# VHH binders against o26223: the designs that were tried, part 54

Target 1, 191 residues: o26223
Amino acid sequence: MKLLWTSQHIKVTVHIDGKVSKMDVLEAIKTRRSIRKYQDREVPEELIDKILDAAMCGPSAVDERPWHFIVVRNREMLEKIPEVHPYGAMVKDAPVAIIVCCDSSLEKIPGFWVQDCSIASQNILLAAHSLGLGAVWTGVYPLEDRVEGIRRLFSIPEHVIPFSVIPLGYPAENPGTRDLFDPDRIHLEKW

## First folded at step 21 (VHH)

Design XD3
Fold by OpenDDE, fold request of step 23:
Structure XD3 (fold): chain B 191 residues (1-191), chain A 124 residues (1-124)
Amino acid sequence: as target 1 above (191 residues)
Amino acid sequence: QVQLQESGGGLVQPGGSLRLSCAASGFKFSRYWMSWVRQAPGEGREWVSSISWKGTYTYYADSVKGRFTIARDNVKNTLYLLMDSLKSDDTAVYYCAKHIYTSKPKTEDEFDYWGQGTQVTVSS
């Protein structure tokens, strides 16, 4: 058993046999941070499968489930992503990235796919964190240059919209926790 | 153009040691995992060892575990294989191979470039 990440409140333990101590859902939500530095350690396929399973468990409008996922482990492709995504520099340092996409042909109600893919993306981040991995949401949609760049790079068909690129890996940084609670954003019954 | 050039092979007695080197060029060596693969006469290719792109993580076949050490110098663009306690069964052509993925290889298809190989012969 090796402790990979410790904070004042949370211990993430990764077992040598690949078993991971899981966080409760509130802990995962509250302690999750964007991680942009990664170890040169491979991410086991089992963990990616768990993350993708979680990604598909979110709600979608009328259960349309429009999401697709491209799992990228090819090092050359990871190195190319920053060329079309100016704020995706960390992707080249990750052992794996997940590209979340929407198949527009699966939409039942127009426009809700953004919410659906957002939920899927967030579930990826939370699942990764709960499994002792670090990840960051790099936005692709709705920026046309990024959408087209990722589309071309991965030969994504026109009816499929790349939404986010999420690099994942064992974290090589610990940004700590932050309190984002703001009571001024809460309104009771009326504005 | 990607080039991998092995060296350091030779004839050695059982129990002896050798150090293989692989000089890499034509790609960002420090960004890729690397492996050693060997092929004995009349046999198929056998994975020997792999190393992560920063050199932090190493993997070994059971047949060489505890005897061989994989290492890399990213400044010199060189991969190494330190072979101790050599056995007759270690006789093979040894190849360095470049990874496609940032993981331990599962199959030979996960390598996109190979060296020409260097002959290691263990004999009394």
Scores: ipSAE 0.864, ipTM 0.933, lowest interface PAE 0.5, mean pLDDT 92
Fold by ESMFold2, fold request of step 23:
Structure XD3 (fold): chain B 191 residues (1-191), chain A 124 residues (1-124)
Amino acid sequence: as target 1 above (191 residues)
Amino acid sequence: QVQLQESGGGLVQPGGSLRLSCAASGFKFSRYWMSWVRQAPGEGREWVSSISWKGTYTYYADSVKGRFTIARDNVKNTLYLLMDSLKSDDTAVYYCAKHIYTSKPKTEDEFDYWGQGTQVTVSS
């Protein structure tokens, strides 16, 4: 007979409530902050699925959709990211990270994959925020040492370009809202 | 080298109590979820309890809820299992196990290191 592994957890049932409120999109955009401190709470797979669904809703150049995502929950791998990515120090403290990648074989218009993956990355940040999670974008591309370090660490092939690493988790800080509107950045009709 | 060393097992009467300890070394203990897993004679391994890396979240198998308490001391790098109201069905070798992932375990493949185990025997 096979080895019997018994796993038992507290089961909770959640129902779709037709009266649940959702955060207004402008509120989400204005209140999202980079979060670098996280609780040791597990992030359910269902929330990651919703975040990645949102990531893939972004527009892309000629609908090329060049993005791929690596979900990292392995603690040893999370601990190793800062060794090749200095700005990623908080990744070791996160329960999960998402690596946003470009598959260059899907590129239809040369050079627009950076915009495409930036859109997907921002959607990850907004979706995480709307779900009660905190996240931060840590840059990989275009820094060659970071790109190569992350590629080697996660066995990413040469035609796939790691763009960003986004640690996320339930927040352990609350930086508050900022007022960043600057009318001097707005130019009417010409520069 | 990762080392997990359990202690505190022994022979107790039904209804008795024991405290198991697991001394951890060779890794950054405070960064990993930890679990207790037990194996009764002639049976497969059974998950007992898990604790998140800061100790904030604890989880228990239905068979031990309300009787067992998992705890950790991240200063002393030690995992604990406080066992109360022991039953004959709790007789097993108890193992300390280190998680690979930042989550509750689903299979024993989600542990990369195990201790040697400590015997708990509950008999009249």
Scores: ipSAE 0.599, ipTM 0.849, lowest interface PAE 2.1, mean pLDDT 90
Fold by ESMFold2, fold request of step 23:
Structure XD3 (fold): chain B 191 residues (1-191), chain A 124 residues (1-124)
Amino acid sequence: as target 1 above (191 residues)
Amino acid sequence: QVQLQESGGGLVQPGGSLRLSCAASGFKFSRYWMSWVRQAPGEGREWVSSISWKGTYTYYADSVKGRFTIARDNVKNTLYLLMDSLKSDDTAVYYCAKHIYTSKPKTEDEFDYWGQGTQVTVSS
């Protein structure tokens, strides 16, 4: 609700969106940066719900939707992730992490689950960014030691494959904008 | 082994002030949210206040807002509760509690370790 206050005017009530963002999708894609430093601020459950809703909106091969998500808020478990995922050191500094998994029993076309889970993972990053959060994708699959380590740590069954670990929180850093457009990567009609 | 040891309780007049301390050891104190929880005789435990792991965010029960201040010293591994304008209703054993999760608590099941407590008695 937007309140316009004038001494002699009628009060015009307009809607004020609180602190929510109406960021254009192209702006979100171009401005999202990997964030590896987080505030000690609680991330509300409702924001995680919105992020996972967005994750599940992604397309998948023949609509197989093979993804499952583990939400980790347990401080002790967050501290343990780097023991099996050495490049995931920033996970211990996050208030929450999302583990994107494939349930291979849901595959309808073998081998496309990697694309499916990549789409869900990117949607998590974009949704977090649009909500004022920072996140980073840390790779698990296809590194076998990381896959097995995360599986054991979270009691993930053998037919479920942990794909990525995505720590997130309110950012405590602001990396600069990157200009990565490269016209030489664009091919018209053929290679 | 996780250890939480409260101190600073005692007998105080209504309107008085006290500072409680909780010395922490056996875990990385600066990585965890911490809380104060109190228990009056014959009653259940009542959440009083919580603080985030860096100390940036603090939360209070309605019954103590404006009178109590939670703080932490991550160098000394110590949690504090500064209690002002004390009332008879504040009489209780005050416990230091360690969070499991990275959030404000909803139930006492969200604490995995507790101190022995320190008695605060507010009487004329």
Scores: ipSAE 0.643, ipTM 0.866, lowest interface PAE 1.9, mean pLDDT 90
Fold by OpenDDE, fold request of step 23:
Structure XD3 (fold): chain B 191 residues (1-191), chain A 124 residues (1-124)
Amino acid sequence: as target 1 above (191 residues)
Amino acid sequence: QVQLQESGGGLVQPGGSLRLSCAASGFKFSRYWMSWVRQAPGEGREWVSSISWKGTYTYYADSVKGRFTIARDNVKNTLYLLMDSLKSDDTAVYYCAKHIYTSKPKTEDEFDYWGQGTQVTVSS
C-alpha cells in the first residue's frame, strides 16, 4: 500500500539561513575531533551522500578504488555492532554508521588497500565534520575477531574485508580543539 | 515478543480532543523511533507523526501539523498522540508503529511492528 504521500514537495527550504560558512579544508583538518556522543537527530540522506562522495575522492594505489561502503541505519544492527566490536559502544547511539570495506578482487597491487581504505575513512571523518556532524573511526581491520564479527553480522562475502566502522550523527559533545603539532617529529634532510 | 497496544480512541465532536496511548513491550522502547499511522475507511494508510527515540525531535504530516502532538514516556514504555481541534477527516483507525531505522519514515515498510489500532471517530 503506497502511502499517499501528498507530495507537497515541502521544499523544506531549510532556510538554514545559517551561512553554512564553508569550512575550509585546513580548518576541517585542524578542528576535527572524534565524536562519540550524538543527538537523537536524523542524519539526512543528502549529507550521507556528500560524505560518501568525499570518501570516494581519495587517491588509491594505481587507481584501484577497492572500497565499498555499507550504510547502516537499522537500529537493531546498530545495537549489535558493539557486541562484536569492544570499542564500538558509541555506535548504538548513532543514527547511522558507515562500514568501510575492501573488495580484494579489485586490488591491483596487494596490500595497498589498507592505505586506500584509510584515506576513504579519513575523508568520511573530515566531510562529516565539515557538514556539522560528529564521527569517530572505530578500527576493525586488522583485528581478526572484529573482522569476522562484522563480516558475520552483515553477511559480508569472504573476498570483502571490513576495515572500519564509522558512526555518525549530530554531535552531543564538544571535546574542544587540540594542538598536536610536534616539532620534534620533524627532521630536516636526515634523521 | 514485540507488542504494541493502542488505546484512547473514541467518538468526539468536531473541534474536540483525544489522547491516544500506545503501550509497548518486548523490545527496548527507548532505543527506537516511533510513529503514528492512521487508516481512514476505504483509504490507504497515512503517516501521521514520528518521534525520535529520546523524544527530542518530532515530525508531523501537514494534515495534522499544529493540531496533533506526539510524545513519549520512555520510563513507561508508552507513546502518546495528543489530538486537538479534531476534524471529520481525522476519522480513522490509528496505529502505533515501531521504526526499523533511526529516521523519519519514508515508506510503510520501514515499520516492523504495528499495534491493532484504536478507532477515532469525529462526527457531529
Scores: ipSAE 0.861, ipTM 0.931, lowest interface PAE 0.5, mean pLDDT 93
Fold by OpenDDE, fold request of step 23:
Structure XD3 (fold): chain B 191 residues (1-191), chain A 124 residues (1-124)
Amino acid sequence: as target 1 above (191 residues)
Amino acid sequence: QVQLQESGGGLVQPGGSLRLSCAASGFKFSRYWMSWVRQAPGEGREWVSSISWKGTYTYYADSVKGRFTIARDNVKNTLYLLMDSLKSDDTAVYYCAKHIYTSKPKTEDEFDYWGQGTQVTVSS
């Protein structure tokens, strides 16, 4: 019996009435896409607060929680980010961006901060999606030119490392969902 | 240099209409939210209306809602305020203001540039 995986087009009904229907965690994970086009609609502060709350709920190595967040709404600054981030062109079209940073002084075990900030970044993406926003992870670390560019632009101190830039906004595109399951990547007991 | 220049103000009778214009230059007008702010004699500045950079979203103070319409022409780099059913309480200097942020303004500090203003007088 070939289980016809009917690609149920989960119509993300963007309820116009501002009530973001809460997605369950699996739905959020499976339906999340990178969004690079945004409406000329502001993102309420309340949503950003929720996203940041989620960002700080992820695990970290020995609970070091090394992350900091810069919330950028300044239009001029948003326009400048692509100048130092070649793959960040969409940032200038977003109403807001979050820059995830690591405070190296908070690191307890060397190297795990990358995992910690990755988790925080992913939580931002998932939270944004669950709230009816679109977002994309634009990598900064470990590319030195991007790290230094963002550092200079936002006057980030030397002990703080910019990790990612995440533009957010109401989506102006719908890329659809993808099935990324690959059974060939699963090994039982041994490789 | 950023410049904002208001025009279209004048004397009008109660119930009359005016159209204000703000000519913008020295910045990418289409990339910024814009607002109208007014100041009556002896009073503080009052936010009147805001518009998103593409013009899709508009916001109004309760005092002008249903009577005023904010619009923009990004090709002409011009902001407009259509004022209908004018009242004596609408008498003020009207200013065009450029947003710093991509959002509805919360405070006056969220504007980085202002025009010189245009006088609107509503009198019988």
Scores: ipSAE 0.863, ipTM 0.932, lowest interface PAE 0.5, mean pLDDT 93
Fold by ESMFold2, fold request of step 23:
Structure XD3 (fold): chain B 191 residues (1-191), chain A 124 residues (1-124)
Amino acid sequence: as target 1 above (191 residues)
Amino acid sequence: QVQLQESGGGLVQPGGSLRLSCAASGFKFSRYWMSWVRQAPGEGREWVSSISWKGTYTYYADSVKGRFTIARDNVKNTLYLLMDSLKSDDTAVYYCAKHIYTSKPKTEDEFDYWGQGTQVTVSS
């Protein structure tokens, strides 16, 4: 069948108060909440590109940058993730998920890839929030059954380790901001 | 087994109206974007309209915008296309199509299942 598609995307830009607002980084950090309910609204590829750019800006041990990302928009695959990741039930309700992976062949210093991929994962959450999206980090590593299940579902090779699954979308909930500062966790000069 | 069955086509005069239905079974209908795609005689397939899985967001080709309305009933697992102000250029076989992805389609390869189609003919 010949393709007769036309790209008829009518971009709707909402201009509010004549200004482009910038989110302060401390405000973004303080107001980001885990979001587990999403609208059925499309998340544009351009926003995913911005989020992954932010993910790759994180520091890494000796600049090893061991991270790889799988972008999942296939509804059938999103529906299957909870079968191997039971605490990822909300993934099937999201329009998109990002799987953060480590390519162990890129490690320059053993064992720091967990910190590296944690930094990339948190940057995904913050970037999504700054773009008006909600997300939640669901843990895969170090739970071996989840690691192997996700590896099997997405044909991830043995030397690549799935670290986290991050569903995201426009939020359908607002859990509000928490005040979590606890001065008893701060130790001056020593424990 | 995924099944999509269109109905409601027929012969109508220019300016007339029709309602197409697509009965869906064999999959979790309420979890997928759905589309209508049409094929006129001697032409390739043309995307007509899409709807998000809850029905909140709808999209239309410029050729039908303002005249056609896509809708879904997730209780009855049925997709609809309400066609008003029909014109001869709307003559085509209309297909119901199931999306693979959670977005507007870019190519017809982004649909994994199609119905058999229903003929719409707009003529005097």
Scores: ipSAE 0.647, ipTM 0.867, lowest interface PAE 1.8, mean pLDDT 90

Design XD3
Fold by OpenDDE, look of step 21:
Structure XD3 (fold): chain B 191 residues (1-191), chain A 124 residues (1-124)
Amino acid sequence: as target 1 above (191 residues)
Amino acid sequence: QVQLQESGGGLVQPGGSLRLSCAASGFKFSRYWMSWVRQAPGEGREWVSSISWKGTYTYYADSVKGRFTIARDNVKNTLYLLMDSLKSDDTAVYYCAKHIYTSKPKTEDEFDYWGQGTQVTVSS
């Protein structure tokens, strides 16, 4: 049992034997950070399955669920992603990445797919964190160069839109927690 | 072009030791997992050991666990297999193999490049 001390004395018990202590939802949300450094440790398939399950549990417009997921473990492909994604340098250092995509043929109402895929992406981040993994959301859509780059690299059909690339791995950094609460952003009844 | 070249094989008595080396070139060696796989006469290929790209994590087949040690030198682009307490059943051609994925291999198709192999013979 390695106790990782966070700066706020939050004991994250990382069980070496793959049993990750379950975080409550508020803890997961409040303590999640973007992780860009990873161990050279394999991410078990079972954890990816759990993350993808969580990704598919979010709401979508009229329950259209337009999302698809590409799980990338191919090392050569991971190394190529930064070539088409300038802010995706950390992807080549991750043991796995999930590419969240929208199948436009599944849209029932145009335009809401961005919200749907955002929810799925955020659920991936939260689930990963709750399972003792680190992840970061690297945006693809709506930047055309990134969209086309990822499309070409992974031979994604024209009707499918790559939305985000999310590298995952056991964290090799601990950026600490932030308090992002801002009461000035809260308006009561009117602006 | 990717090249893997094994060396260090030979004839050894039971209980003896050998050190195999695999010289890698033509790719970023430090970015890939590597494995040793062996093939005994008349037998199929058997996975022996794997090592992560930084060398932090190692895996062994049950048949060699406690006797063999996999290591790597990413500066020299070299993979090693230290074999102690050798047995007759360890007689095989030993291959160095490059991983496609960043994981412990499940099947032989998870390797994209192989060396030519080096013969290890354990006999009295």
Scores: ipSAE 0.861, ipTM 0.931, lowest interface PAE 0.5, mean pLDDT 92

